# Designs tried in a protein design chat: VH-VL binders against Cytosine-containing mismatch-binding protein 1 (cmb1). Part 5

Target 1, 199 residues: Cytosine-containing mismatch-binding protein 1 (cmb1), of Schizosaccharomyces pombe (q10241)
Amino acid sequence: MVFAIRIRQFHTTLVSAEKNGLQKLIPPRLKTIWNQMLVETKGAGNGPERFEMIRQKYKALTADEIQKYKNKLQEQFDAEKKRFMETLRSFTPTEIDSENRRRSKEAHSTGSRYYRLRHPDVPKKPSSAFILFYKELRNNPKLRQELGIPEAISTLVEETQNASKAWKELAEDKKKPFIDKSKALKEQYDKFMKEAGFR
Below, E stands for the ipSAE of ESMFold2; O stands for the ipSAE of OpenDDE; V2 stands for 0.75 times the mean of E and O plus 0.25 times the DockQ between their complexes.

## First folded at step 4 (VH-VL; framework fv_denrakibart)

Design a2 (at its last look DockQ between E and O 0.02; V2 from the best seeds 0.00; counts 0 for: pae E 18.0 > 2, placed apart)
Fold by OpenDDE, look of step 4:
Structure a2 (fold): chain C 199 residues (1-199), chain A 119 residues (1-119), chain B 113 residues (1-113)
Amino acid sequence: as target 1 above (199 residues)
Amino acid sequence: EVQLVQSGAEVKKPGESLKISCKGSGYSFTSYWIGWVRQMPGKGLEWMGIIDPSDSYTRYSPSFQGQVTISADKSISTAYLQWSSLKASDTAMYYCARFGDWYAWFDYWGQGTLVTVSS
Amino acid sequence: DIVMTQSPDSLAVSLGERATINCKSSQSVLYSDNNENYLAWYQQKPGQPPKLLIYWASTRESGVPDRFSGSGSGTDFTLTISSLQAEDVAVYYCQQYYKTPLTFGQGTKVEIK
């Protein structure tokens, strides 16, 4: 199935109005009926009376009404998600990466969590030779044995350390397949990025 | 309730400077962009530019680039439109407007500021 | 720049009758990847600021009556008032937000016949 990579003609000259919203772009969340009712009862205040009113309203709903409500919320979410994805597509991978760096820095400074944005049409970056080796190590018991690495490692950190050590000690002829594969993947990735107009 | 309240009408002479304001309330001011739109008497709407109050990022229409300055003070939830030297041709209604969902369209508008420039 | 052209410039319609306003863009405002049209409609009553009616060419803003509907795709768009009311007397504007600078149509004045 030749995935016809729709070459997005990034007309460099086209500054979409949507490009101004990247810093504020947050993935949508599916709202609950409760959340929706909170919005609907905004005029009733923020006190216990409002919450009780919502509880009573919710309790009075039939199963069919609840389902109808859920369907509506899902539709809204899908619409928002669509717009979200659209907005992401309006930005270049470079712009998105820049924004992610900004968000990361901000999150680090504030101790907050951030959502990492991903361009929906950009493939994942290719794995390094070490990562390819590490993946193989995890899935190949024979290789682990050959390298003298225990099968059961208690922590992910220890496993990574052992893998790193093994990689450093690995003969060059044994590294070569991973290096070659990584290089090939990178070339393929770069070609894709170029052809797609992302670079 | 989301509101944009603009400063009052201005009567000025050519060559004078002017700064009009737009104060947002009822929402997180730094979470939305503010745009300015000109409407000359009896004419249509003209987009002038936008600002992100969170970091004061601005973008201008080519027609207004260098002609006006858009700024914001997030501490008081206020956006500004400024002229260094007014012209008679600057006579118009000026609207501030908030970008709506995904910052694409204008969902809330100020009441407008009428600027009259006459000798 | 994307030029937006509305037609007609003015429209007189009897109460209860259908009003149709057309808007044409000089280039497509349809995003091919998601099939969304970057087009909005506004209503401006005399002495008032514009009010958002429709966005994404066909999505009605909250609080806007059902008699207002938007349709079209690509370069050709239509705002329809199914049954004109007295309060609908206004100038209507289409606006593209596909590309900066943002641009508006010249406006269509709707009056009661």
Scores: ipSAE 0.000, ipTM 0.494, lowest interface PAE 15.3, mean pLDDT 87
Fold by ESMFold2, look of step 4:
Structure a2 (fold): chain C 199 residues (1-199), chain A 119 residues (1-119), chain B 113 residues (1-113)
Amino acid sequence: as target 1 above (199 residues)
Amino acid sequence: EVQLVQSGAEVKKPGESLKISCKGSGYSFTSYWIGWVRQMPGKGLEWMGIIDPSDSYTRYSPSFQGQVTISADKSISTAYLQWSSLKASDTAMYYCARFGDWYAWFDYWGQGTLVTVSS
Amino acid sequence: DIVMTQSPDSLAVSLGERATINCKSSQSVLYSDNNENYLAWYQQKPGQPPKLLIYWASTRESGVPDRFSGSGSGTDFTLTISSLQAEDVAVYYCQQYYKTPLTFGQGTKVEIK
């Protein structure tokens, strides 16, 4: 929420970026069952026999055991993601942009890739008026019915083509709510980015 | 069809715990925030707090900070409002409602959950 | 906190007549950079949850009848029902979303005279 992060910036002392904390921050990834089994067999060695044992255990998993692994892995991922997002929220968008710049320069020097961070309260650039209309169509069956869009849409290509045709044929006064919404969202986004950039 | 379906009415005694639910359907649950709104008998609407179900980030109204817990389980598209120790003054209608990242008007509301706390 | 104050607290209007509800905020909810007022209106019919009518002070939500309109700017806002219908009996709330905490007006009960 832009208003939530803005209020924190005005009423809370900004948390100074810790060199080790922010610089080492990497988005969490959902582990595979294989990777979890590697953890469970630590100490059995790292040779071919350990990996063959894991392969046999993996192939022998029942449906119930697979579900147990999935639940455990999902719980771990959710906890890691929550902590990651909380950590990101403790920094300003400006601090995160500075770290991204540092990562980019270092990655360029080494020819490596880097994990670009995004503040969770700063959404991606707001969608165009057409994209807002398209998203509304996808989630509003009554609007699709009103605009004569076929229910038997089977592919994303057909869906976007129908949306594009409907948008082109839509009267200008019917486009206005989407145009106004896109404009307002962009202006809210630009306001947040200006304040975070300390203009 | 976007729907927010809340758990049924509750009758409780002071000191008991309670967890009420709000299940979202017909949309991408993690793409929208969920807010909780209290309406005391015969009174107006009070914003209690919000949650982003994608990562469980929460923000509480100062009036409700420490009084309730807002949570979500995105695997079942459900948000929760929870008390560890109910008070008689918690007797109210509780609504969940959704809103997007960039706007804080509530476009869809649940049907409400009546919570009655009495001896 | 931004305090939202509605007037009147209740209003009795004959069928087909115009109903006017005022909402005043303790601080401006107009953001000068985008020239938008961060104000919404809701309708709550007896025994039902609130329903969004108006956002951005004057933009009607899809499916809301043309008889509902919003106006005003800054600190003073108006919801107008041009020709009251029986189904419009409800409590109406304004809400600001300029700053957290999000706050609602105390409500205006609209009844048939």
Scores: ipSAE 0.000, ipTM 0.454, lowest interface PAE 18.0, mean pLDDT 81
ESMFold2 (binder alone), look of step 4: mean pLDDT 93; pTM 0.943

Design a3 (at its last look DockQ between E and O 0.01; V2 from the best seeds 0.00; counts 0 for: pae E 5.5 > 2, placed apart)
Fold by OpenDDE, look of step 4:
Structure a3 (fold): chain C 199 residues (1-199), chain A 121 residues (1-121), chain B 113 residues (1-113)
Amino acid sequence: as target 1 above (199 residues)
Amino acid sequence: EVQLVQSGAEVKKPGESLKISCKGSGYSFTDYWIGWVRQMPGKGLEWMGIIDPSDSYTRYSPSFQGQVTISADKSISTAYLQWSSLKASDTAMYYCARFGDYLTYSWFDYWGQGTLVTVSS
Amino acid sequence: DIVMTQSPDSLAVSLGERATINCKSSQSVLYSDNNQNYLAWYQQKPGQPPKLLIYWASTRESGVPDRFSGSGSGTDFTLTISSLQAEDVAVYYCQQYYSTPLTFGQGTKVEIK
């Protein structure tokens, strides 16, 4: 029984929060007290002196004060997270995917890491038959033994290679359950996307 | 052996100034904070404040803020508690004590023998 | 301010019997990050400074007899003397160091019955 979550379109009045463009959207991070103090002491003295000052300030805090500070940082993080999620919801999955492609290309060219954006109301893309097989292979020692794949693999690369080889050599009747499952998941995903108006 | 030795008993009149001392020995004086605790006759313990002898960082109880001054001379491993103007209500036993944890708010592991301060007209 | 309340104010116990002193804080003195209770117990004999017995609510100070034990968490703490000895006649204080100002309980006088 797929509980159709009736997305009530609450037309909440768009308080003109500056729609930070999707390109500038970065997931928030929980700050530490130390990080916060670094921000607060920006411009105060030389690097080493600043660090020592922060160290002394931190040392002087009671447990209660530390806890209160952490709570405040958590509240800020939660607020930012909420804004972040709301901003994401204002974009279509297609727009988000387009941005992810852009980010990926940029990250590849610069060697940097990028955060992949995900629409909060869109389910994960369904796994391919091979991925389902690979997941089963990782979690099923009996299957590994049946396929002659060693249990102890030294690297992720080797494991993936072994899995790929096993998949290619696998009889069609043994592949069929994974293929059928992948198809079913895809159909469910597509149906959801259509019903939700994302496609 | 860790020891805190306080100055002797004091008998004063109202309005007089007083400075009592607490000398630490047997440990690195700058590695531990020193607190002062008041005990009025027949009463319980009251935290007054602390000092970090390494940099003279101080923190007072609100009840004692502006009423007393806590200081330290690390060169002679001595902490001080002082009044600019004593009151009869300042009559009490005063203890210095060392924080048991390094440079943090903690319990008091070593105590001085106490300094009795009597303020009477 | 965190208020520390001890109970009872006075306790008379026979030699060799168990003595139990309770201490309640007006707010929790349990720190979530390290899961430690910022609570200590002291013994003060007549004419002497206080002596540390227990810290972190349950850790016995070096040299303190095994008959002394601390227990509890959050807001409710207990000091137990499993078998009262003559030398245990004193006033006992709990103290929190979770927040400033540091505060003590009002004290519990332990006497021999």
Scores: ipSAE 0.580, ipTM 0.854, lowest interface PAE 0.8, mean pLDDT 90
Fold by ESMFold2, look of step 4:
Structure a3 (fold): chain C 199 residues (1-199), chain A 121 residues (1-121), chain B 113 residues (1-113)
Amino acid sequence: as target 1 above (199 residues)
Amino acid sequence: EVQLVQSGAEVKKPGESLKISCKGSGYSFTDYWIGWVRQMPGKGLEWMGIIDPSDSYTRYSPSFQGQVTISADKSISTAYLQWSSLKASDTAMYYCARFGDYLTYSWFDYWGQGTLVTVSS
Amino acid sequence: DIVMTQSPDSLAVSLGERATINCKSSQSVLYSDNNQNYLAWYQQKPGQPPKLLIYWASTRESGVPDRFSGSGSGTDFTLTISSLQAEDVAVYYCQQYYSTPLTFGQGTKVEIK
C-alpha cells in the first residue's frame, strides 16, 4: 500500500453561520503536541509500535522544537477561535439555547458528552447571598471567630458545611447586607440583559 | 468548551525567578478553582495547591507552602505559579487543572497542556 | 495526609484482556453525610496531561468508553479495563479529593504484553 503522512487538523466553524452550521458548530480545541504527532504518524503502525514511535519523538524534542509546535498550534487555534466566536455571535441566545437543548437530549440518549455553546456576550449569573457570605467568611478570621467556625478545617467539604450551618443560624439583620448585595448584583445583571437585548 | 492554555517551556538557572501562566476559557473562570500539579521527570503527580480566582483564596500543600506563590488575574482569566528563586530540583512538568467551584467539590476535570521547567547550571 | 497506594506498579496485559488496578487509601474517603466516595481515576498517555476517567469512585466521565469501570468504597478501590485496547497504554492514577492535601497514588503503568 502507498504510505502517506499528513497533518490531520481539527476544523470547526468552517461552515457558514446558517442553521445547519449551528448544529455542526463545535468549540475549537487547542491541539496537543501528542495529538499532532498522532496525525503525523497515521499509517505508521497500530498499537504499541505507533505509541512507542510517538513516545520516542516526543522525548527527543528540544525546548526549541516544543516551542515551535506550541506557537503553530496556538496560532491555528486563535484563528479558529476568532471564526467560532464571530459565527456564534450571529445567532440569538434563544437559538443557541434551543440547540443546546437538542444536544443535551441527544447526549442523554447516547450517554455521551455534548459541546454546550454560550453566546459570547451573555454574562454569568450573579452570586447568591449565601455565596457572598461564604466568601466573606473564608477571608475573615474575625468573623469566623465570632460565629464559632473552627480555624483548623482540613477539607473543603467541611468548610462549606460550616458556612451553610452558620448562614442558617445567622440573625436576619446580619444576613441583610449579603441579601442586599446579592439583590443589587441581580438588578445590575437584569438591567444589563435587558439593555443588551438578551431578554 | 473548557480549555486551559499554559505558557511555554522555560529553561532557567538556579536562583532565577519564574512566573508561569494558565489561561482558562470556555467557562466562567471565577466559578471554578484552579489547581497546580507537579510531575517530576519519571515520577507521579503531586498536588501543589489550589486557588479560587474570584477572590484569590488559596490552599497550599504543606510541601509547597512558602516555596511557590499561586495567584490569579480574573480580568484576563489567568492563574499563575511563581518562584522567587528556582532550584535544580524544581525541574519538572507543571500542570494547571480545573478542580471545582465553591459549592461543588470535584475532581480535576480539565487539564492544561503542561509547562516544562528546566533548571540547570 | 491521606496516602494513596496503587497496586501493581506496572502490568502487562494482552490486547482484549482485562486489566485490573487497585488503589488503597490510608483513611476512608467515604463521606457519610452524602454517602459519596471522594475518589477519581486519571489516565495519562505518554507526553500528555492526565485525563479524567472516573469520579465518585464509579461514575464515568462523559466520553470515556464503557470498558472503563470503577468500583470499591471506603479505602479499597479498583479500576477495571474490561478489554484492553492499544490506545489504553498509559499510566493510571487514583486520587482522593476528600481532604487537603489532595493526593494521588504513585501510578500504575499499563503496557501491552
Scores: ipSAE 0.090, ipTM 0.588, lowest interface PAE 5.5, mean pLDDT 82
ESMFold2 (binder alone), look of step 4: mean pLDDT 94; pTM 0.958

Design a4 (at its last look DockQ between E and O 0.01; V2 from the best seeds 0.00; counts 0 for: pae E 11.2 > 2, placed apart)
Fold by OpenDDE, look of step 4:
Structure a4 (fold): chain C 199 residues (1-199), chain A 119 residues (1-119), chain B 113 residues (1-113)
Amino acid sequence: as target 1 above (199 residues)
Amino acid sequence: EVQLVQSGAEVKKPGESLKISCKGSGYSFTSYWIGWVRQMPGKGLEWMGIIDPSDSYTRYSPSFQGQVTISADKSISTAYLQWSSLKASDTAMYYCARFGDYWSYFDYWGQGTLVTVSS
Amino acid sequence: DIVMTQSPDSLAVSLGERATINCKSSKSVLYSDNNQNYLAWYQQKPGQPPKLLIYWASTRESGVPDRFSGSGSGTDFTLTISSLQAEDVAVYYCQQYYSTPLTFGQGTKVEIK
């Protein structure tokens, strides 16, 4: 009986350590030479002095050296990206979604930006009928004209509002193709998720 | 007008030290780099090194690293090329030249300094 | 090191005729960020220092006659004198400034036929 309890504690500690890994997971970014030099010169002086030091270092680089530096940064980024993707694959879509919800709540409370994580092997969630309509509206001038929606909208907000209004006023027979398409996409998505063992 | 004026011809013996000069005028001396180029008799052009007079940053060709010293005095708008111990093989025309931009082409050249090293 | 190779070593051309000098780099001197070729051409007359003719492979220096033109990209470059003049007798050098050490071609002697 004592041996069974120790295995459960190790599993809970491993799961807790793994959960900690997902919370700290940030998508890698390609660094510029300037950014890299900023990191390398950390502690070398105050702001202006540091800037001048970096300027001097950069000035000393030939085109070839700059290119080599960029290539190295790219390689590092690719390696980090690979690790990032592998780490994501070690988590279930449900765990990732849970983390995204946590991040979203935190970002909302702090006003900060958050990075939404995506399982690399999970397809995008299917678009709603409205989103499909909106996409079509953006790409189909004839449809816009038929619906009396102006072509020149100044802001994304106005565009979205107009689309929303148009959707609400749209006859059911005109909505049906978008609804059917959305349903079909959802069915495909659900089937995939089930077959892949993600649900 | 931009000008680079080099010191006169030198005749030396092996083992002697030498310092030749290149004075820039007609432009902000500290705003451009100065390079030195060797041309042996009847031969092509060889880049030796460059200096940024503003902070004395210097970079040498591997072939000339440790063989010569490049320096500058920005107060008198002058760049220098010096040998601690000349060899007969150092016999050549030496040109100073201004970079058109950093790590770029040479837009202005000095008239050259002929250095002859003979026993 | 980037090796610059010119061809031919010597060229004899009649007055008024076209002279063409080629320069090949052992590595591309095209910088992807600005899409510029880090290549220059110089003219050196007897007893004179080199004079800049062309920079960025195709940009003519101020005061250089229109008969001089530079072309090419990557590893292959050409200096063209459309109509050779008597005053064009000189040795011509290509030079890369893409990497250190800066390197010159071996030179091409242009003479009147």
Scores: ipSAE 0.736, ipTM 0.936, lowest interface PAE 0.5, mean pLDDT 91
Fold by ESMFold2, look of step 4:
Structure a4 (fold): chain C 199 residues (1-199), chain A 119 residues (1-119), chain B 113 residues (1-113)
Amino acid sequence: as target 1 above (199 residues)
Amino acid sequence: EVQLVQSGAEVKKPGESLKISCKGSGYSFTSYWIGWVRQMPGKGLEWMGIIDPSDSYTRYSPSFQGQVTISADKSISTAYLQWSSLKASDTAMYYCARFGDYWSYFDYWGQGTLVTVSS
Amino acid sequence: DIVMTQSPDSLAVSLGERATINCKSSKSVLYSDNNQNYLAWYQQKPGQPPKLLIYWASTRESGVPDRFSGSGSGTDFTLTISSLQAEDVAVYYCQQYYSTPLTFGQGTKVEIK
């Protein structure tokens, strides 16, 4: 058997299978170099010798070779993402929303995660209760002090994580104003989407 | 198609006020932050500040805090950069750029607005 | 403030040859909780706005040719153009988005020899 499997033909086959139905459509993910080497050696046997060969080849890669792999994987991912977005545009927002509900029900019954689909041209949903809380925190130093959030943090990542911790610990009656506002905003959004013909 | 279209070039005198604009299209304007970046003639890029158009929350570079005002009018999908009193040292190219999904890099840039301040 | 320092300030490379640009941050831009480097690379051609090439230190933006690659972690980063083409003549900037103020390197001018 050979190690050289043409990546484009393999991806063309995967894209064709995905185009056969919305229910089978999965967002592409950037592959690791290890996973790409597994694809390239497909059919070379499935013994420990194959995996050791790949491990040794991987360890022997130069920085230039690693970058060549990353570049190829990135171009492949970009092409898959473009085709994925084009496929999503061929469905209505209502069809995509219905499929997401189907996936959610299936995931709930199995206790697993699901791949939520987003129509490229439909605007993002309004802020969640947590995001509304976070926005109030960033504008309200007194509330941050009351909740024990450090004033000296310098990154947005740290700010949102501190907010998330504070939200999880917040009493339910203190969460309610944000939950109620989020529900009201969602109602307005849903009305807009229906009137605009997106739902 | 995501686009950021900036207002046209400006020629101003020191002491004059100025407000330049950046109109976003092809995406949900209030879902992404907009940043402003200065490039003085022959120089590199300097981040000036960023705004969340959904609630007008802003963060400024210390170098520009109090020197400019960043604002947005979400009803017309437009961000603004303004000076109350221009100086000759404000002569530069000014870019708006979309700060990516929540906290990320600048993925789309406007074409730039050349501001020239001279007597 | 995180200072971003690029080297060299300028370099000339023959068509088809490799160009290497270094970027060093004064503080680590690697966030351990998500194992991501908050580092981007931009290309600015003469008379044009900057254009995103690389984010998260090594992830290419959609539509960017595979000859562009980013590497490094923590404080030391590299942009590599594996086979320089005429259209790659530009100034290249690294930029950290780990903390405010967001800061750019001073730029590296790449030209054809």
Scores: ipSAE 0.000, ipTM 0.493, lowest interface PAE 11.2, mean pLDDT 81
ESMFold2 (binder alone), look of step 4: mean pLDDT 93; pTM 0.946

## First folded at step 6 (VH-VL)

Design g1 (framework fv_fezakinumab)
Fold by ESMFold2-Fast, scan of step 6:
Structure g1 (fold): chain C 199 residues (1-199), chain A 121 residues (1-121), chain B 111 residues (1-111)
Amino acid sequence: as target 1 above (199 residues)
Amino acid sequence: QVQLVQSGAEVKKPGASVKVSCKASGYTFTGYYMHWVRQAPGQGLEWVGWINPNSGDTFYAQKFRGRVTMTRDTSISTAYMELSRLRSDDTAVYYCARGYEDFWSGYMDVWGRGTLVTVSS
Amino acid sequence: QAVLTQPPSVSGAPGQRVTISCTGSSSNIGEGYDVHWYQQLPGTAPKLLIYGNSNRPSGVPDRFSGSKSGTSASLAITGLQAEDEADYYCQSYDSSLRAYVFGGGTQLTVL
């Protein structure tokens, strides 16, 4: 155990500009003409006055002007999406996972929600041996019968309990195919991550 | 239960227009996008466009811009697709489908039974 | 031509496994957009089979599974049954076309 008492001290956590960029990164949203007009009129009068100003501006637009406006907003959104994707690709999957863990902790402590980031180029994590066994058990009536599990599929809770019990009691030689497959899938995943420069 | 009921088959001459309806029930009509997808006889699925029933906003595939118009009537939970200046290669089954939208994901979970539009001389 | 590439046909015997591929490019699957799969039985409308790469809607059996890697996705069907005979379509979004895009479809024949 370590203790420390200090009368006066100030500490600041330093975060790099790149880490700050990742910390606040959320996917862009396509703006409507109304949303854009709200942005453009942010300082103009109170709510009712501002809304009436927007209504009048919108009513003054021809069908062609509305279409041009929509095309402009779509073009801006497409550029924002491209930048968002490029930003995600500039970070490693490990850095994104670390940021997601930070967001999860912060959301839990503040009672807020958060957006979970994902790397565009990362494949799904490989299944564990138990999960492979669970999936096989669900689709293999003969295996269920051999292990004393009813052939009829039950609730998720009961299926998970049955699979867990069966797995714990299963002989090592019968576990081996699932362990071997899981290991092979992990090696394939690890090779991909290394070759793609994600490590 | 969620249902999309489409209007009946149409036979049109080249150069005419057709308007297909899609009546939604069993869910909040304004809570989901409505997509239109077509399928020519013996061919694959081709996306035409979507309408947001809440706002009336639309977006069309480039191939159909200038020829397609999507509208809706929230009082009767019905979406419409009108295709003008019809050609023989517009002959297809036209489907409406309810859409879910996310930044990474956009899929169609409930489909109408389709409306056959035949364009022939 | 379809934007996403699928084999035109696949076949298998009852009880066997088949895999249907869906190959895209950097502007769709490769850009990170999710892949969804639809099953179309003869004479019917398409039905959502898999969404968000690997999720099954209520009522879709576990024998259907989806995966995605790089610019490609796959639909796996295990324990083939006669009623699985249908056309299967993958679907994603393409940022350069600014459109939802479908694969050309794969006809599954259960021998």
Scores: ipSAE 0.000, ipTM 0.467, lowest interface PAE 16.6, mean pLDDT 82

Design g2 (framework fv_fezakinumab)
Fold by ESMFold2-Fast, scan of step 6:
Structure g2 (fold): chain C 199 residues (1-199), chain A 121 residues (1-121), chain B 111 residues (1-111)
Amino acid sequence: as target 1 above (199 residues)
Amino acid sequence: QVQLVQSGAEVKKPGASVKVSCKASGYTFTGYYMHWVRQAPGQGLEWVGWINPNSGDTFYAQKFRGRVTMTRDTSISTAYMELSRLRSDDTAVYYCARGYEDFWSGYMDVWGRGTLVTVSS
Amino acid sequence: QAVLTQPPSVSGAPGQRVTISCTGSSSNIGAGYDVHWYQQLPGTAPKLLIYDNSNRPSGVPDRFSGSKSGTSASLAITGLQAEDEADYYCQSYDSSLKAYVFGGGTQLTVL
């Protein structure tokens, strides 16, 4: 058949739902039309000929066809994302942590990067007292003035240095709200993890 | 800092071959196309071809097919252009340039300083 | 010769506006391929000035702007300065030739 017809057919990327798939499991990515056409034309001539073929096929698409193509890619991405999340939920947090440790060790050994998996139902660890204080400083000009920090937000490096110095020199009564908030968030996190059976 | 460093000037007789090198640094060599563009003295720019350093795939302007060969060595991030059966009208500065490409766009954002190739008897 | 047509020269006085045209055909600019502009100072390599019709790389002043319509593109330089004196080249892609193509170049003289 004519490759122009096939280039309108979307290939689904299947994420393994089997337990054997954990070691190969990576998050799906929303494909561009270019990426999809590259997949559909894999093996169809050499690189230069294939690229020109893709350009010509893309140029032949109307605005409506481009939008329909994008809609179909979005539908495929949504389906793949749903399967990815369902696959993650089929494993325990401990199994996912073990896989992340394997990936980290392999990446360190080979000098490559890796994708760290997260169980969808496990919340992120709560912020420390210092991080809560840092966030408050960014959103509270009056607090900045009281602590001798310029009202305007500066560079990340300068903000971190100013916040660190201010925190270390801050009176106990001024630190207490952030310490108490951090403890409360930690207690909520620990309770959730225990009740959900994650720890 | 992205940089392309080219080999030095060459003087050749008609019928000879010349091989120009272009050493890349400051970016992922295999992530971008490498174009070759020439410019005869006092004249405009003329595209010669490109190489994909990742795959080794090449594509040459029709005028140069059969006379030009582009290669690369990923271990030293270096691209090469060899032009054979030289004529006097091949006298030009030869540039390597890093290329970006998509459906509609193909531009060259970083250029080497150029290599002067003189072809004379 | 050159696939894209540019005037061989343009001139202007400091502070004035200058426009450089780039005329193509149905197989390149008219086919929808983007236009890019390069500045070449005497004795130097070309430098990317405008890409994808109207975008400026970091470090290019907003005095430089690009536009595209139909089979043609234009480079506009406002507030002309002595250091703008250079050759300017447009570039696109031609589907019939399966090649990147350049204009013949325009020499800008600041009076």
Scores: ipSAE 0.017, ipTM 0.501, lowest interface PAE 7.7, mean pLDDT 85

